# VHH binders against Imidazole glycerol phosphate synthase subunit hisH (hisH): the designs that were tried, part 15

Target 1, 214 residues: Imidazole glycerol phosphate synthase subunit hisH (hisH), of Cyanidium caldarium (Red alga) (q9tlq8)
Amino acid sequence: MKNIGIINCGMGNLHSVSNAISNIGFNPVIINASKDLVSFACSALVLPGVGSFDLAIDRLEKKNLIEPVKLWIQEDRPFVGICLGLQLLFEGSDEGSKPGLKIFNGYVSQFKHSLVKKVPHMGWNKLYFNRFNTIDNLVPHYFHYDLQPWAYFVHSYYIEPKDCYTFNTTSLTFYGKQKIVSSISYNNILATQFHPEKSGLFGLFILKRFLSSY
Short names: E, the ipSAE of ESMFold2; O, the ipSAE of OpenDDE; V2, 0.75 times the mean of E and O plus 0.25 times the DockQ between their complexes.

## First folded at step 5 (VHH)

Design b28 (framework vhh_4orz_3)
Fold by ESMFold2-Fast, scan of step 5:
Structure b28 (fold): chain B 214 residues (1-214), chain A 121 residues (1-121)
Amino acid sequence: as target 1 above (214 residues)
Amino acid sequence: EVQLVESGGGLVQAGGSLRLFCAASGFTFSSYAMAWLRQAPGKRREWVALITTGGSTDYADSVKDRFTISRDNAKNTVSLQMNSLKPEDTAIYFCAAEVWYEGNYVYTDYWGQGTQVTVSS
């Protein structure tokens, strides 16, 4: 049974993600320090979380996990970012002062009430997939377009689609007049703005397909 | 600012041919996949043909073997050669970049005003 490391940055959703990983046939192990990455011999790493970008960065810095996580990704080892975990891959937050992991170029933006009726974006919403990147790129994609592409969202910050057009695969979601990056597949990274652990069979399917590839 | 300008539409008899052109500006054309979409009166916008950065092509079943998409990266153009036209091909045809799919239906932020194609029986 393969070990899947779940990074504990103290930002929530650890239990629901751990349960989802167990339900799809893997062994979840909690990563509290860099030594745990070696001790558990993880096949993939998951960064979950909800809430503040800057607080998550501070907590990861305190645990000395920033550089080990960056190195994991630089070595093309399998990585999953969920909600805040997707956002942390970018350069920073428009309203924050802390640098992100800087795996991807761009900044996290807050929803504007002029473009959306309610904040947060909360509930089930539709995913639209970019087909073109999967045709040209040699990197396998883990999404099946025949599935019902609805997923569960709860967030007040988002990534602009323009910051993600160079990636192998992205999906878009529409909330009011705002376009949101809802998922990224790039190299051995799967990152979702939605919560696959809360997105029914579709969310579990995405996680299982990605993790079963390694 | 991304701009896409379509041309080449017109009125043609069933069995005839037309060639559509799209001139692109405001982005690094060679780095983007390009598509042709169409919208008939009272229907949703659907995809017709696409061409990747590497030149690979794909077509909707309704136009396969009749339409050919091509690109010229030196001129920032994408073209659609339409042969054996049918009355059912009557629609406004749009050039698009960064196309997103929901089955046969599409969304894009980067598409032009379109060019009307009318096929008479």
Scores: ipSAE 0.014, ipTM 0.379, lowest interface PAE 7.2, mean pLDDT 83

Design b29 (framework vhh_4orz_3; at its last look DockQ between E and O 0.56; V2 from the best seeds 0.00; counts 0 for: pae E 7.8 > 2)
Fold by ESMFold2, look of step 6:
Structure b29 (fold): chain B 214 residues (1-214), chain A 121 residues (1-121)
Amino acid sequence: as target 1 above (214 residues)
Amino acid sequence: EVQLVESGGGLVQAGGSLRLFCAASGFTFSSYAMAWLRQAPGKRREWVALITTGGSTDYADSVKDRFTISRDNAKNTVSLQMNSLKPEDTAIYFCAAEVWYTGSYIYTDYWGQGTQVTVSS
């Protein structure tokens, strides 16, 4: 059974993510420090999160996890970002003033009330995919076929990637008049604005396929 | 800004053929999936054919085996070869860029002005 490291940034729902990882046949382990990555011999890393951008960055800094997470990704090792964990991969956020992990170019923006009536975006919503050819794609079947593409969202900010063309796949979701990029994949990164751990069989399927593909 | 200009439409008898062309500019053409859509009188706009950046293709059931989509990344063009045309193929045909899909449905914000294809009995 492979160990899947779940980063404790103090802002995530570790219980729901741990349950999802267990239910799909992997062993979830909680990462509180860099040494946990080595001692558990994790095969993949999950960065969950809900809430404040700056506080999550501060807590990762306090736990000395910023550089180990960046190195993990630089080594092209399997990585999953969920909700806030997706947002932390970018340069920064309207929510705060701290820089993100800067894995990808782009910014995290606040919803504009001229485009949406309610914040947060909460509930089930549809995914639209921009790719269906996946000969070399790491997670092709999650986004391209006759699977019902609904997922669960709860967030007040959304990503604006600068270079969507660098991603292997993306998905798009509409909330009011706002179009959002609802997921990305690139190399061995899968990151979603929605919560796959709360998105029923679809959510568990994409996690299982991703974590089993290595 | 994305610019898409369709051409090659016209009047043709049932059983005939037409080839549509789309000239694209204002974006990195080779990085986009492209599509042809159509809108018949009194109907919603529907997808017709799709081509990926790598050249893989897909078609609506109603045109399968009769229509062929192709692209030329050197000339920034997309073509639709339409054979064995039927009166039900009568529609305005649109070239589309930055195509997204879910199941068998297509979404995009970028359509051209369209070119009329009329197939007479």
Scores: ipSAE 0.012, ipTM 0.355, lowest interface PAE 7.8, mean pLDDT 82
Fold by ESMFold2-Fast, scan of step 5:
Structure b29 (fold): chain B 214 residues (1-214), chain A 121 residues (1-121)
Amino acid sequence: as target 1 above (214 residues)
Amino acid sequence: EVQLVESGGGLVQAGGSLRLFCAASGFTFSSYAMAWLRQAPGKRREWVALITTGGSTDYADSVKDRFTISRDNAKNTVSLQMNSLKPEDTAIYFCAAEVWYTGSYIYTDYWGQGTQVTVSS
């Protein structure tokens, strides 16, 4: 059974992510410190979380996990970002002062009430896919299937990429008049704005396909 | 400002050919996948042909083997060669950058004003 490291940044969702990882046939291990990355010999890392961008960065800094996570990604080792975990890959939050992991260019922005019915974006929503990215092998083939997928969202902030050339957008969704990048990929990174661990069989399918590739 | 300007449409008899052109400006053309979409009267917009940044192509089943999409990154143009045209190909044809879909619904970030193609029987 392969070990999948789940980074504890103190922002929640560890239990549901751990259960999802276990249910799809992997051994979830909680990463509380950099030493745990060496001790557990993880095949992939998952960065989950909900809530504040700056608080998550602060907590990762205090645990000395910022540089180990950046190095993991730089080495092209498998990485999954979920909700806040997707957002932390960017330069920062427009509402905050802490720099993100800066893997990708752009910022995290708060929903505007003029464009959306209410904040947060909470509930099930449908995903739009780019067919061509699967043909060029720019995104994983498991994002291309004939059924109309629905995924579960709960967030008050969304990513605004400045330079999309640094990654492939694998899906979009719409909330009110707001276009949302709902997932991205780059090398061995998969990051989703939705919660695959809460998105039924579709979410488990995505996680299993990605993690089984390694 | 992003601009996509289509040309080459017109009236043609069934079995004939037309070549459509799309001139792009205001964005880094070589970094975007490009598509041709069409909309017939009373119908939803549908995709016709797609070409990736790497040159890979895909076609709707209704036009496969009859239409050919190509791009010229030096000129910032996309072309659609349409052969063996049928009356059901009558539509306004649109150039678009980045095409997204869910079921039969199509979304694009950048699209042109379109060029009318009318195929008579």
Scores: ipSAE 0.295, ipTM 0.621, lowest interface PAE 2.9, mean pLDDT 84
Fold by OpenDDE, look of step 6:
Structure b29 (fold): chain B 214 residues (1-214), chain A 121 residues (1-121)
Amino acid sequence: as target 1 above (214 residues)
Amino acid sequence: EVQLVESGGGLVQAGGSLRLFCAASGFTFSSYAMAWLRQAPGKRREWVALITTGGSTDYADSVKDRFTISRDNAKNTVSLQMNSLKPEDTAIYFCAAEVWYTGSYIYTDYWGQGTQVTVSS
């Protein structure tokens, strides 16, 4: 059984993610330090989170996990970002002043009150998929265009990519009048604004499909 | 301002041919997959054909082998060659930039006003 490392940045939902990972047939292990990556021989990493951008960065820094995570991604090892974990992949956030991991170009922006009724975006919402993920490739099978899945969201900010060529937008979601990139994929990276661990069978399905492909 | 202007529609007899044309402006055309959609009276909007930025194409089963989509990035245009037209092809045809799906529901960032295609029996 493959070990899946769940990065503990102290931002919640660790147990939910662990349960999800276990339910789909993997062995979840909590990562508190870089040495844990080696000790547990992790096959993939999951960066979950709900909460403050800066606080998450601070905690990752204190645990000396920033560089190991970057290196992990650069080595094309499987990586899953969930909610705040997706946001942390970018350059920064309106929520804070600290730099993100800068894996992708762009920033995390606050919802505009003129476009949304309430913040945070919380609850079930539907996903939109594209027929083609790249210029020549079909959308991954776990994000098939003819699906009509709902996913669970809880976030007050959303990603605004600067360069659409650095990753593939795999799904969109609308909150009020705001169009949201609700998931992205790039080679070894799957990142979702929604919480797959809280999104029923669909969420478990996409996690299983992604993690099983490596 | 984003503009998609369709042309080439009209009345044609069954078995006939039409070529639709779409001129795009106001956005980075080459960065978008382009599509043709159609909507018949009383029916839902449906996708007809799609062409990626790389030139890959896809078609609805109902038009496969009869319709051909093409694009010219230098001119910011997308075309739809429609052969062997049938009465059931009667609809307003829309040029669209990038199409997203949730089930049978279709979202697109940009689309034109459409051009009417009528196929008589």
Scores: ipSAE 0.413, ipTM 0.721, lowest interface PAE 0.8, mean pLDDT 89
ESMFold2 (binder alone), look of step 6: mean pLDDT 82; pTM 0.828

Design b30 (framework vhh_4orz_3)
Fold by ESMFold2-Fast, scan of step 5:
Structure b30 (fold): chain B 214 residues (1-214), chain A 123 residues (1-123)
Amino acid sequence: as target 1 above (214 residues)
Amino acid sequence: EVQLVESGGGLVQAGGSLRLFCAASGFTFSSYAMAWLRQAPGKRREWVALITTGGSTDYADSVKDRFTISRDNAKNTVSLQMNSLKPEDTAIYFCAAEVWYEYGNTYVYTDYWGQGTQVTVSS
């Protein structure tokens, strides 16, 4: 049974993510400090969370996890970012002062009421994958006719990558008049704006396929 | 700047053939999957054919066995060979890159498409 480290940045969602990891056949371990990465010998890391970008960065700094996480990613070890965890991979929030992990170029922006009816974007919504770039095999062909890919969202901020076409695979989702990047894949990184742990069998499938690849 | 320029459209009788071409520039062509879509007057754009970076192909049920998509990475082109054309194939045909699709009904979405080339098939 492989250990999957779940980084506790104090921003929630640990219980639902731990349950999802257990359901798909892995052993979830909570990472509260860098020593836990050594102690548990994790096969992959998951960074979940909801809420404030700057608060999450502050909490990761206090736990001395910023540099260990960056090193994990720089070594091309498997990494999953969920919701806030996707956002933290970017340069920063447009409304914030704290730098993100700076794995990717671009910023996190708040939804504008001129483009969307309600904030947050909350509920199930459709995913449009770049299926024709199947390098990461994250979305199986057999869902093509049998299942519409829907996922569960709850967020008030969205990523604006400087160049999304540098990613191996990207999905889009439409909310009101706003196009959002709902997931990215790059090397051994999978990061989603939606919550796969709350997205039914489809969400569990994506997590299982990614984690089973390593 | 990303640019896609389609050519090869025209008027043809039912049962005839046409070959469409798409010249691409402004991006690393070999790193992108390419697709052909079409739109008839008053209809939603629909996906016709795609070719992956590795050369694998897929086709809409309405055109399979009649159409063939191909690419030439050295020339940054994608082509669509259309055989046994039917009046129902009449549409503006678009070349597209960075293709997304809805699994439920196979229609695709892309941020990059050209201006299109008109294909008219007479009965």
Scores: ipSAE 0.006, ipTM 0.182, lowest interface PAE 10.0, mean pLDDT 81

Design b31 (framework vhh_4orz_3)
Fold by ESMFold2-Fast, scan of step 5:
Structure b31 (fold): chain B 214 residues (1-214), chain A 124 residues (1-124)
Amino acid sequence: as target 1 above (214 residues)
Amino acid sequence: EVQLVESGGGLVQAGGSLRLFCAASGFTFSSYAMAWLRQAPGKRREWVALITTGGSTDYADSVKDRFTISRDNAKNTVSLQMNSLKPEDTAIYFCAAEVWYEYSSGYTVYTDYWGQGTQVTVSS
């Protein structure tokens, strides 16, 4: 059974992600320190979380996980970012002062009430795919007719890529008048704004498909 | 500003061949999936062929084994080789970048970048 490391950045959501990883046939291991990456010999890392961008960066710094995570990504090892984990891959938050992991260019912005009726964006919403810009064809064309590609969202902030050419956009979602990049891929990275671990069979399929490639 | 310029269209007889070209500028071409779409008179636009950033290709059932899409990242170009042309292939052909599909209702093509198109007419 392959070990999948789940990074504990102290921002929650570990239990549901761990259960999802277990349910799709992998062994979830919680990463609390850099030595755990060596001890557990992980095939992939998952960075989950909800809440504050700056607080997550502070907590990763205190656990000495910033550099190990950057090195993991730099070595093209498989990586999944979920919700806050997607956001942390960018340069920073518009309302914060802490730099992100800076894997991608751009910032994290808060929803504007002029464009959306309610904040947070909470609930199920539809995904629009570009299946050809994904790692290992995460959602093959013939599968889409049998699945309802809706996913569960709960967020008050969304990514605004500065240079969308530094990564592939995997899916879009529309909330009110706001267009959201709901997932991205680049090399061996998959990152989603939605919570695949809370998105039914579709979410589990995406996680299993990506992780089974490694 | 993104620019896509199609060329190579024209009149051909059934069973003939034609090659379409798309010249792209104003964006990092190698970072985008590229597609060819077509629209026949009185019909909706339909997807024809797609090529990913990694070079993987896919085709609509109506053109499989007859059309071949290719890209040249050094020249920022996409080509569509069309063989064994049929009258039903008559359409204006468009180059597109970043093609999106809405699969929960079937699928709907969504794209942020379109070219002007090039007319292909296949005579019987």
Scores: ipSAE 0.012, ipTM 0.260, lowest interface PAE 8.5, mean pLDDT 81

Design b32 (framework vhh_4orz_3)
Fold by ESMFold2-Fast, scan of step 5:
Structure b32 (fold): chain B 214 residues (1-214), chain A 124 residues (1-124)
Amino acid sequence: as target 1 above (214 residues)
Amino acid sequence: EVQLVESGGGLVQAGGSLRLFCAASGFTFSSYAMAWLRQAPGKRREWVALITTGGSTDYADSVKDRFTISRDNAKNTVSLQMNSLKPEDTAIYFCAAEVWYDWSSGYEVYTDYWGQGTQVTVSS
């Protein structure tokens, strides 16, 4: 059974992500400090979280996890970002002033009330896939078996990439008149704006497919 | 700024052939995957052929083995060779960059750039 490290940035969702990792056949281990990465010999890292971009960066800095996480990604080791974990991969956020991990170019922006009726975007919403990008490896034929492409969202901010060529955008979601990049892949990174751990069998399936590749 | 201009459509009898062309400008063509979509009267726009930046191709089941997509990065063009045409191939054909589809239906939902199209009419 492989160890999957779940980074505790103090921003919640550890229990639900840990349970999802267990349910798909892996051993979840909580990473509270850089020493835990050495102790547990993880096959992949998961960065979950909800809430404030700046607060998450501050908490990761205080735990001395910023550089170890960046090094993990730079070494092309398997990495999953969930919700806030996706957002932290970018340069920064409109809600604050702290720099993100700067793995990808672009910023995190707040929903505009002219384009959406209410904030947050909360609830189930449909995924639309790019035929050009890696989707065959995640969900090739299983939608025929009630694996519908709907996922659970809860967020007030969304990513605005500067350069789509830096990564493969794997799915879009529409909320009101707003187009949302709902998942991306790049090398050994999978990052989702939705919560696969809260997205039923479909969410568990994509997590299992990604993690089973390593 | 971004322009996609289709040509090569026309009237042809069943069993015939046509070659469609798309000239692209206003973006870095070599960095985009390119696709051909079609829309028949009263139907949704559907994807028919795709070519990636690396030259890999994919086709809708209805046109597989009859249509061939190709690209020329030096000329910023994408082409669609259509053989063994059938009356059900009658549609306006559009060239497009970046196509998003509904997994459950297989239909195009969103496309960033597409042209005005070229009409293909196949008679019995």
Scores: ipSAE 0.111, ipTM 0.492, lowest interface PAE 4.5, mean pLDDT 83

Design b33 (framework vhh_4orz_3)
Fold by ESMFold2-Fast, scan of step 5:
Structure b33 (fold): chain B 214 residues (1-214), chain A 124 residues (1-124)
Amino acid sequence: as target 1 above (214 residues)
Amino acid sequence: EVQLVESGGGLVQAGGSLRLFCAASGFTFSSYAMAWLRQAPGKRREWVALITTGGSTDYADSVKDRFTISRDNAKNTVSLQMNSLKPEDTAIYFCAASEVWYDSSGYVYTYDYWGQGTQVTVSS
């Protein structure tokens, strides 16, 4: 059974992500320190989390995980970012003073009440994919479950679509008058703003297909 | 600075051919779908042809089997080969760069960047 490392940045959701990984046929191992990356021989890393960008960066720094995670990604090893984990891949946050992992260019934006009915964006919502990329078979196979899937969201910050033009594939979601990036696929990275571990069979299907590809 | 510059327009006799070019700069060309649209005097702009990031093409019914769109990502160019031209093809032809998204109604083209257009006149 393959080990899937779940990075503990102290920001929650470890139990639900661990259970999802176990339910789809992998062995979840919790990464609390850099030594755990060496000890467990993981096939992929998952970075989950909810809440504060700056607090998560601070906690990853204290655990000496920033540079090992960046090296994992630079070596093109399989990586999954969930919710806050997607956001941490960018340069920084709207309200933040701490730099992110800087894997992707751009900054995390805060929802404006003039554009959305309420904050956070909480509940089920549709994903919209670039269909021409699907026709050209450029969309990774793990997204082919449904061209208009529904997923579960809970977040107060989002990534602007304009900051993702360099990626192979990106899905959008509409919340009020705001367009948000709901997923990114780039090289061996899968990053989702939604919670696949809370998105029913669709979410489990994506995780299983991505992790089974490596 | 984002720029799309069309060239290759002109006067041609019915049944003739023209090749239009569009040179792009100031953005990541390979990440955008490229399209040609046209506008005849007193008419609305109409879509003519599209090429996706992966190279798949689509055409308006009025130009199918006569026009061919192609792109060269190394040169940041898109071209439109126009054969068997008709007087009805007379229009200003615009190059556009578009982000493409799928929604419940199908494909959504944002047409983020536009050229100034090049005149094509087909005489009878």
Scores: ipSAE 0.000, ipTM 0.168, lowest interface PAE 11.2, mean pLDDT 82

Design b34 (framework vhh_4orz_3)
Fold by ESMFold2-Fast, scan of step 5:
Structure b34 (fold): chain B 214 residues (1-214), chain A 120 residues (1-120)
Amino acid sequence: as target 1 above (214 residues)
Amino acid sequence: EVQLVESGGGLVQAGGSLRLFCAASGFTFSSYAMAWLRQAPGKRREWVALITTGGSTDYADSVKDRFTISRDNAKNTVSLQMNSLKPEDTAIYFCAAVWYDSSGYVYDYWGQGTQVTVSS
């Protein structure tokens, strides 16, 4: 049983993520401070969260977790970003002043009511994976019959990557007239705009496949 | 120990009605939101309806105004009344117990499903 560190950035979603990690056969450990990364021999880190980009960065700074998380990623150790955790990998939010982790180039933008009927984007929606270059055959292994995957979303902001070519594997989702990058994969990073812990069997499969395959 | 058992499925003509039931045991039913999901042939599971611990309901656009979800905490049951059924409603219907709080939701427990077939 491997330890999977779940970073507590004070932005919620710890219960559902801990449950999902436990249900797929790993031991969830909550990371509240840098010392916890030393105390627990973690095989992977998960950064969940919902809400404000700048507030999450501020809370990670106060816990002295910004640099340890960046170092983890720079060492190519397995990392999962969920919802806000995906967004924090970018340069910053268009409404904010705090720099993100700057793992990827681009910014986080708010949905425009002219392009979408409702904000937030809340509910189940389709995932269009790059089926030719999916990391570790994640999607083909799940789908014997080329079935359309669906996942659960709840967000008011979406990523606008500058260099989309840095993502070896990604999925797209369409919400109203807005095209959303709903997941990215790069080296040992999996980051999703949707909540795999809330996306039924498909979400659990993606988490288990990623965490078991590194 | 934890069990969700669906019943009420079957074959029905287009325009007909069915009522699905889900009997829950082995957990504190009143502390969970309850949902119905369906999986059509060759498709992924799709959320259909949700009822919260407080009794508020939500529905997928495809079933709005045709389906009604309800719960009975004294009997640990959730039901789905399905009216004006269409061939596209043909699917295996699953009951799920949902942990629902300020952080969002997660499907904690699942039933094995009940088949609904709507002939044209």
Scores: ipSAE 0.000, ipTM 0.106, lowest interface PAE 19.8, mean pLDDT 81

